# VH-VL binders against Putative glutamine--fructose-6-phosphate aminotransferase [isomerizing], part 15

Target 1, 262 residues: Putative glutamine--fructose-6-phosphate aminotransferase [isomerizing], of Saccharomyces cerevisiae (a2p2r3)
Amino acid sequence: MCGIFGYCNFLIEKTRGEIIDTLIEGLQALEYKEYDSSGISIQGDELESLNIYKQTGKISSLKEEIDLYNLNKNLPFISHCGIAHTRRATHGGLRRANCHPHNSDPSNEFVVVHNGVITNFANLKALLMAKGYVFKSDTDTECIPKLYKHIYDTSIELGYNLDFHVLTNLVLKELEGSYGLLCTSSHFPDEVVAARKGSPLVIGVKGKTDMDVNFVEVEYLDQEEDYLKLNTQTKSSGNVLAAAPVKYNTCLRKSPPFVHNT
Short names: E, the ipSAE of ESMFold2; O, the ipSAE of OpenDDE; V2, 0.75 times the mean of E and O plus 0.25 times the DockQ between their complexes.

## First folded at step 4 (VH-VL)

Design C28 (from B04 with heavy chain T107D; framework fv_becotatug; at its last look DockQ between E and O 0.42; V2 from the best seeds 0.00; counts 0 for: pae E 13.4 > 2)
Fold by ESMFold2-Fast, scan of step 4:
Structure C28 (fold): chain C 262 residues (1-262), chain A 124 residues (1-124), chain B 107 residues (1-107)
Amino acid sequence: as target 1 above (262 residues)
Amino acid sequence: QVQLQESGPGLVKPSETLSLTCTVSGGSISSYYVHWVRQAPGKGLEWLGVIYYSGSTDYNTPFTSRLTISVDTSKNQFSLKLSSVTAADTAVYYCAREYWVATGSGDYIYFDYWGQGTLVTVSS
Amino acid sequence: EIVLTQSPDFQSVTPKEKVTITCRASQSIGSSIHWYQQKPDQSPKLLIKYASQSFSGIPSRFSGSGSGTDFTLTINSLEAEDAATYYCHQSSSLPLTFGQGTKLEIK
């Protein structure tokens, strides 16, 4: 069904073209025969800005859409986090607006890809609309980045400076269902968050060779409650991952790199 | 300052549903989570569950099939319903506040304010 | 679930005495331990948060320490008003759990 993929490079220079190609190749590895839309989010031209590209049809249609923007594909990034999604629509859900990634606002302060089901999304949407958020899609996913922004803005107004990991824990407490997600933010440019509840999620870290993967362990804590534990460890190479013990969330900081969801 | 106060019937018959209300004054309920904790006479504290900003809930495993926590934002009230009660459910019931902005050390934080507690006796 | 075991269950103490209460977790919880004081017929009151941080308005005679699995609450010079039951509480994972309590009685 749906597939999510993330790619981060830290202290290893990659061009925008290489980053886009890696995200597209990741999606191609995850795609099913009946996939019908895809999208990616990458850093824009301005510092800490995020751009979203998404399109219905084959992955080739997304590549054609991206090419229309005449992006500087040679632009180098010493640090970059990108996320990607491919979707198989059911019934009348095939519209560009329903493709992932989804954003919190026109400035793309929070950008999310997601698979699975958010069972309380109608209540979250009603709450967020009452607070002035404008929804453009029919998907449950769109409530997630808007919830991130609402919680983030409220924390700033109360005088707090939250880590992305902590912010994600607050968001996860409000989400019901079985899901996996990746989130990036202009407020946290060196980070990507991977989080799950009920659904499997695999996190890999690329070391000194292309073959170095399988850094993070995932454990089922109580299958009846859909709660999971993540074990994290630093490598001798200096790669670091952070994870929440209550519900799955993982923040990849200043270290490689890639997150894969099956 | 923020104050929490529990209310409800002091006596509930076995097999019936226990229903309690926690009323909050002095603050927006969207700024914190509300937990329910109970204490049987002469015994320790037992966590029952929590309700979050959106109305989402998490319950302690022994109670998942018979516990419901809900919120009425227009009345600034939280409700606890526990079905199929027995004598083992006799306890003082507290609501307690967790400020929802987590800091550093863990996913949840301390309970900074508690209601005064309300004694519920389950007896025929 | 994470089990918290307190020691001692009960202690009869003299005013001005130093008192130490221990809380042991069945698995590592980092510093996600909090201490509450409960006087008879009253609700619990937060004393120490995150193992060692005093909550607002709490007298300096109360202090907390520890990390991982072993935690202590210390009252450096006991006052008569400190007669109460003390509970540790972990916030590391659901379900949230409390220790069984330590009752302090003044001689």
Scores: ipSAE 0.229, ipTM 0.651, lowest interface PAE 5.0, mean pLDDT 78
Fold by ESMFold2, look of step 5:
Structure C28 (fold): chain C 262 residues (1-262), chain A 124 residues (1-124), chain B 107 residues (1-107)
Amino acid sequence: as target 1 above (262 residues)
Amino acid sequence: QVQLQESGPGLVKPSETLSLTCTVSGGSISSYYVHWVRQAPGKGLEWLGVIYYSGSTDYNTPFTSRLTISVDTSKNQFSLKLSSVTAADTAVYYCAREYWVATGSGDYIYFDYWGQGTLVTVSS
Amino acid sequence: EIVLTQSPDFQSVTPKEKVTITCRASQSIGSSIHWYQQKPDQSPKLLIKYASQSFSGIPSRFSGSGSGTDFTLTINSLEAEDAATYYCHQSSSLPLTFGQGTKLEIK
């Protein structure tokens, strides 16, 4: 039992504190009775920087972990995409290194939260280790951001300039098994990619006014792929998150995994 | 291929301490956890415990007062000591390698490699 | 502690027949159940992991199913070499526990 949650604000100022509170509230609304670990990723102080905060135990332990950094919670963001993950209590011995989010590299070029099982992760891990990637966790999820970086770096070497959704499609083609995932990247600021295969995903959009006047622009990349691209930079206007409608509306929890507070 | 082998005395007197080692070859013990499992003659499998990287341990409830599991990384060995043994402790003792899978949906483990086991008989 | 109860305890089976072994958990364990085969005087060997995933090198006649509390190991077209004791094992919580075993014999 895991929950993934993303939160995007587009052209409406939110402080870092408000973003953190929204991500944590999203995790709490996933109706888990007990938590084994939780984590978030948000933009840092610098352009194209991403920070990860994660901890084993209850959500309160994550809050304590974040507080240790003494972040400037008043730092404003006119547009921001954050991701979060929580997991139900299992047997003991869970290491902090195995908590989500997971990164591609020390610079957090790609950051992922994931639900599901990547059945070919052993093959992917062997490939990535042969390419020089260093794994710090035991989780199948760690291969996803590293695969993102490998394909991204290879594309740059070969002279391509891939959009985030194209890069994501290439990554997903290499994954076997089931997944629900959210990915953010320092190379694609203010963008989040959501993808699913065999897992439910719900996207909520709301406007600034109580009249719910929303204009939604969605990108549909491939009807045979179980993924959707969320691109906050391509929105037509207003305070909305553009997303493709979810074809399947099966939710295992009360709250949607993706909520936009405009 | 990683191999596990249990070794130790096959006969232990009642009230004394049963002491076994699990030697790992074909790999490093720093890469995974090893658990101890036993099987009394004609009976099923019983999980005993595990030691973690931190040096902390988890023991099955009936054994918390009698069981000590330790590791010697320089020798690639895990050790089991069970104090105050009785005839009920007669069993084949196995060490088994944990394969841990972390998923977004939850973690699970299974035992992918087992030692051949060593029979320990508790008899006066 | 999670108790796993296997059924049957013992089954005498004709070659080439289908065999079904059930494991019931005392509380929900999702899919965190694994199946082992133990032949006489041998160590257990992993057959099925995570309720339904075949381990590497396991014959296709072995399959697993179920979730929550009720799980099944199926052997399609039993072979003589399949005479063994089968155990389910849960990894949802500590202490780790095994079912009491199901012994299969060839008649």
Scores: ipSAE 0.000, ipTM 0.427, lowest interface PAE 13.4, mean pLDDT 77
Fold by OpenDDE, look of step 5:
Structure C28 (fold): chain C 262 residues (1-262), chain A 124 residues (1-124), chain B 107 residues (1-107)
Amino acid sequence: as target 1 above (262 residues)
Amino acid sequence: QVQLQESGPGLVKPSETLSLTCTVSGGSISSYYVHWVRQAPGKGLEWLGVIYYSGSTDYNTPFTSRLTISVDTSKNQFSLKLSSVTAADTAVYYCAREYWVATGSGDYIYFDYWGQGTLVTVSS
Amino acid sequence: EIVLTQSPDFQSVTPKEKVTITCRASQSIGSSIHWYQQKPDQSPKLLIKYASQSFSGIPSRFSGSGSGTDFTLTINSLEAEDAATYYCHQSSSLPLTFGQGTKLEIK
């Protein structure tokens, strides 16, 4: 069975090695059947850097892949978000490029793991390719991080500084199909976005002490609440992002303060 | 708009090899995979096989020994060869385009564009 | 292989009537079912993808529903031009398979 797994430590110090192990263990726990590919994304040595490690084959192959980079596994992180994915292909050739996570660009500005199907992938791909994005995989997932980057860059160009949540909402509005997805970004250190439509997603929160609440706030994307429209193309292009720019009214969320990794 | 067009001989003798070509226009061959589907007269649709951009193929089990699908990227053409044909192979043969994508939960497959089909009759 | 069984095999209906075609899969396929329309002497045309998503250019009178093993194609108000054979198709696993087809005739 395919699955996604995310692990975040917040204000609890974990080493890179511990984080990697946790992600891998999470993937192993999701394994109901043999998988043929797996991958993880973790923070790089720099705060605004994300690394992706992925490989076809067994988890051992992924571990071997990670080991090739001779990472400092003892590097501590007071806060960190990592994401992981495992997959079993039903048919077709297995290639590393098809493994999750997928990135927006070689700099890994946005990194996504995805469980589901983006049914409008062809349209999104065409749009993004027209914008100069190069697709490397045969996955529908690959359009997601690229869409993140496209919307992000466009928003910046238009003078908007969107938070990760708002940016995600804009991305999700463009996605059709079903998904459980996790997204991390170098633009948003120590944050992870989780979203679901049709696909199941479970979030667990553990505190060092008793928590004041035993629930996680969940936001529902309402298509009627278009608080931000990005005009990214002239009227002649059938681009879904052709609306005039409108400022987005952010929803109140309990966001933890940004903590720099030491 | 993507267009597919099947071409080949309309008549093939028993035991010979049926050869068809699917010519694709209006799109990059790297953006989609091509399937072959046939339909016997008055019957339903039968999936024969698929070829991926890499040249990899999957065939339906009954045809694994007789069917070869190939691609000529320089011509944007796909080919079907079915050997040792019998009357049972008389059908309209279609090529169909599909965007094949791997997902976290499986494969994404459907046929959005079809050729017009070409009738192949197997007769002595 | 996954066997798709459609019901009915044939239906004769009057214009403006509601038509329902069912497709049952031999095993659960989630939403990986697609519906095609084939008019006489034409190639199949995609109507619905992934159980309920209308393909571009398809009239709103066509809709799909279902998940798991049972799927339905509905034509809310039949038009004369809807005379065709309809096929369900699964893409959940290889080999790809089709239903046997439902021929719809209009009186």
Scores: ipSAE 0.008, ipTM 0.504, lowest interface PAE 9.5, mean pLDDT 85
ESMFold2 (binder alone), look of step 5: mean pLDDT 88; pTM 0.907

Design C33 (from B04 with heavy chain I109T; framework fv_becotatug)
Fold by ESMFold2-Fast, scan of step 4:
Structure C33 (fold): chain C 262 residues (1-262), chain A 124 residues (1-124), chain B 107 residues (1-107)
Amino acid sequence: as target 1 above (262 residues)
Amino acid sequence: QVQLQESGPGLVKPSETLSLTCTVSGGSISSYYVHWVRQAPGKGLEWLGVIYYSGSTDYNTPFTSRLTISVDTSKNQFSLKLSSVTAADTAVYYCAREYWVATGSGTYTYFDYWGQGTLVTVSS
Amino acid sequence: EIVLTQSPDFQSVTPKEKVTITCRASQSIGSSIHWYQQKPDQSPKLLIKYASQSFSGIPSRFSGSGSGTDFTLTINSLEAEDAATYYCHQSSSLPLTFGQGTKLEIK
């Protein structure tokens, strides 16, 4: 029912304009005549901040929405992870608040796009509302970024610092149904997680000086059905793309800089 | 302090459903998961399943078709139902708490507090 | 399923003696091993978490070590109150599993 797309550049400089164009082109490749809304999330002017742009209608409506913000398209990013979504209205009706991406809070600490159905979302929403979370849409997706924030805040309050993939595994335990999702967070800059259960999601990898798609070794992280980790150090990976349909789940992360520990 | 207490009938007939309740006092229910573990007389510990904050569950493979774990958050009560019982299901049944945020150590952590256990005998 | 094998099954020990209990996993589990003490007619009690971290209120004579597949629980100077069955438990993947137990008896 929905299309999800992600684009990451790792240690390969791209401007904001180039990133937006790549995300939009990805959505256009997923667009069917029945799709009636779209959105993207990219990093803001502060490197750790996240912005959401979304609109009902065709991709052209989203481009018009983005243009209203007069963004600095020349702002460079040596590493960046963006996510994107296009949807046919099947839950929550057709209005901007029901478009993806969805966020955890006004500061966009966690931002999610997803396809599929979260069958226990009503229970999750009730539990999160009891904790003070304010829901602005009637889609099942909105419970996901709010669950990320609840688990994250609980871990911080208790003195623990979770890696993004560990946090994601805790979130996935609470989700029932069939889904594919991408998540970014201001707390985990330059990282994106991709996870699925019963829904398709595909990963492409491309090196900076190689026009061919290169495959990298993938490792299971805890439970094989939840997501896999890309080992970028063994194959010299470059840009990474994530989109539906799916053969593997993946957790995408920024390649480490050259460091000397000894 | 945190306390877990199991309750339910001590005798169940073969082919019937075994039903137990675990009541938790002290601490926030959203900060932990509850597991069920059993121990046959004179034998070791056997993990049955877990229930998460949202009410989602995972069960040990031999029990998937017979086991149901549920939660009533308003009462801080966790329930275990095991159907089609036989003499092999005679055991002390424990509920145990997992403090899921403890170290960010992957998918699971240790059991910090256990109930006292309740003996269930399956006999005709 | 990850199988945990403990050694020994049973040991009769003199007070003040150093006791070592071993737990071996059928595959690598990193440090996701936990140790419990169970006295007769009582529930298990957590002693050591993540191979080597003492749980709150546990006497310093208890310590744990190991990683990967081989783990050890050590009681440095056994006290009479330590007569119990000890279990290792892995939390690295489902289904969660326990070792068969090691029973310590005080002479």
Scores: ipSAE 0.419, ipTM 0.701, lowest interface PAE 2.8, mean pLDDT 80

Design C34 (from B04 with heavy chain I109E; framework fv_becotatug)
Fold by ESMFold2-Fast, scan of step 4:
Structure C34 (fold): chain C 262 residues (1-262), chain A 124 residues (1-124), chain B 107 residues (1-107)
Amino acid sequence: as target 1 above (262 residues)
Amino acid sequence: QVQLQESGPGLVKPSETLSLTCTVSGGSISSYYVHWVRQAPGKGLEWLGVIYYSGSTDYNTPFTSRLTISVDTSKNQFSLKLSSVTAADTAVYYCAREYWVATGSGTYEYFDYWGQGTLVTVSS
Amino acid sequence: EIVLTQSPDFQSVTPKEKVTITCRASQSIGSSIHWYQQKPDQSPKLLIKYASQSFSGIPSRFSGSGSGTDFTLTINSLEAEDAATYYCHQSSSLPLTFGQGTKLEIK
């Protein structure tokens, strides 16, 4: 059993400290007594870079680990998407390498948190390892960000420029099983993808002056049978919250320009 | 250049399983999806299904219970098996290539290269 | 499923004539329409992709247009080698579907 949480701000300035606090609070709201690891991914100091922080133990252990990095908590973000995860290791090893988020490569080009089971994981891992990808964990989740990178790199080599939601649909075609996931990427700044198969997902949008969370579900399939468009009522500025279990496939975005003030 | 070639028995008896192979030469199969399309004598094109990089598949609804598409990456070969055949399954069977990259408004692409087709006749 | 309806089913034409083939989708598919040429005893060959983009090596007399539900393939000045059956194909959603075909014969 796992918990996933995402938080995005769009055109509502938040400091790094506020963003981290929001992600941690989201994980605490999802916490079961049995959770024994957690992690988050947020933007790093360089433009479009992503950092991963994860640790075994209670959420307080993750907070302590983050504090050791002496991050500039006052760094402002006018737009930012972060993702977070808690895990209960009831059937496997409790190791930092097995904590979410998982990445595609040392540069964190794609970062994923996931709840569920990818039943064709062994085949995907074998194919990706044959392509030179190095796996560091025993989780099925790690194949997802590596599959994103493989498809992304192949598309670039062929001269294509894919939107994040299109790339995600290509990835989802290769995944079997039941899952919910959130993905961020250095190639798609200020965007987060939420995708599901077999579980509900709650997505909320809060406007700059709103106290309520508003969203609209499209009941008809947009493209593929597992892709649904989710329309928000707030279009100018807002915060986006997402939590597992996952119900809808959606891509939430706010393209540049954005401001980083340090 | 890239070439796709279908092969298999040209004659299959009613109720048996139709089995075809598509062999790809020139380039790696890991950069595209393979679709199967058939054409009954004097009729138009009918999409049967697709196989993706991982071996995942999607089939056209009338064929879901009878159709299996698989891949052997070591041989650069894609296979189609259609069970419980009848005279209505008599057709030229094509394999066709689609790159993974969706460049238009859809999640699927055009078929840039096709095999030469293989005629399968279902009769006793 | 998305149904594609072509018009005409058949046309007999003289060389150098301009020919227009239409394809109508039962629902909007944006620009996810592709056109193929199939000559007797040959496999289909891609001519036009995404409604209006010519595939590599295709003669400039072939062009495509349209969006949403209504699409056309135009052959500006018909040549003898253009005698073939032409199919439209949608890639917007599964199942993928083809039009019924338009057969062109030279008089």
Scores: ipSAE 0.308, ipTM 0.654, lowest interface PAE 3.1, mean pLDDT 80

Design C37 (from B04 with heavy chain Y99T; framework fv_becotatug)
Fold by ESMFold2-Fast, scan of step 4:
Structure C37 (fold): chain C 262 residues (1-262), chain A 124 residues (1-124), chain B 107 residues (1-107)
Amino acid sequence: as target 1 above (262 residues)
Amino acid sequence: QVQLQESGPGLVKPSETLSLTCTVSGGSISSYYVHWVRQAPGKGLEWLGVIYYSGSTDYNTPFTSRLTISVDTSKNQFSLKLSSVTAADTAVYYCARETWVATGSGTYIYFDYWGQGTLVTVSS
Amino acid sequence: EIVLTQSPDFQSVTPKEKVTITCRASQSIGSSIHWYQQKPDQSPKLLIKYASQSFSGIPSRFSGSGSGTDFTLTINSLEAEDAATYYCHQSSSLPLTFGQGTKLEIK
């Protein structure tokens, strides 16, 4: 049980402070009493860099942690995608290292937030460790960003130039179990991918003049690869994957299973 | 150079398990996926399933309860087991390689190299 | 499941003739169509990928075109060695499916 949230702005300037506030407010809307950790990932000071901030405890503990970094909250972004997560310990113990987001490597080339259980995690971890990847957490989620990097690096060595959503489709082929996930990457600035299998995921789009979020159906491209594009006329059902380049102001969140009272 | 080679018994009795292996030479097994495709005598091609780098699989619906595909990464060998066979399972069985390809519209799967195929006859 | 329907099922052709084989999908598949050649007692061989991209080493007389639901494989000036069965293959969704095949004979 947990909550994921993403926020993208496109061609409408937002400051770092506004982006952080939006991500935290999104997490607060999803917060249950039982959540025991939270985290966010946003763009760093360099153009394609990604930073991770995470902490055990309530969302207020995360806010305090972020404040310690003395970030330039006035730094403007004309386009930006951020991701956020609240967690209840389900796999692995309650430790900062087990909080989401998880990363592929110290340079944060791929950053993931995830809800669900990856049932083939042990095999994926063994294969990735044999390739030299170092795992820092006890969570199943950590195999996801490391798998992204392995597939990305292999594709580069083979001479392929993969789009982010295509790379995601390759990653999803290797995952078994249930998931709802968001991924950002320094290799794909201003993009976020969203994918799910067995868990609800809602994508919202907000135009410049809209006061409310308009929810957009996403278009399936490859059903068993869980592949979608944003399209107002397309039905979405079953397993889904949304690749969201920054063409719209979007917010991504798990739907009503994470509401306190229904 | 990439080569795929199927091997296994040419004759299997009804109700038994059909077991085949595909040995791949050339290229890293972490850079492609192996599919199994069969062709009944005088008929067209039928996709059976695929195995991915992690050992995860996808199977064509009619075969889900009978089909198992596995990989031995130390030997570059891919195995197909099809249980409870009948005369309808008589076919040439191919392994075929899917290479990674990217376009802006998604991942495309094509089979760049195929094994020579092995004929399996199901008969008493 | 996406059904691929090829036309014609069979054609007897003379050398140097231009041959067109069509493949129709039961729903839109973008450009996710691939063409294979299978000679008697041989495995299929990839000719064209993504509707129009020639695979390495394939003679220039083979070309592909189309998008959405309608696709064609063209052999411009048929050679005797082109006697084979040709299959289209879609990769837009699982399960992967093939057309029923088009058999080309010389004479």
Scores: ipSAE 0.288, ipTM 0.658, lowest interface PAE 3.7, mean pLDDT 79

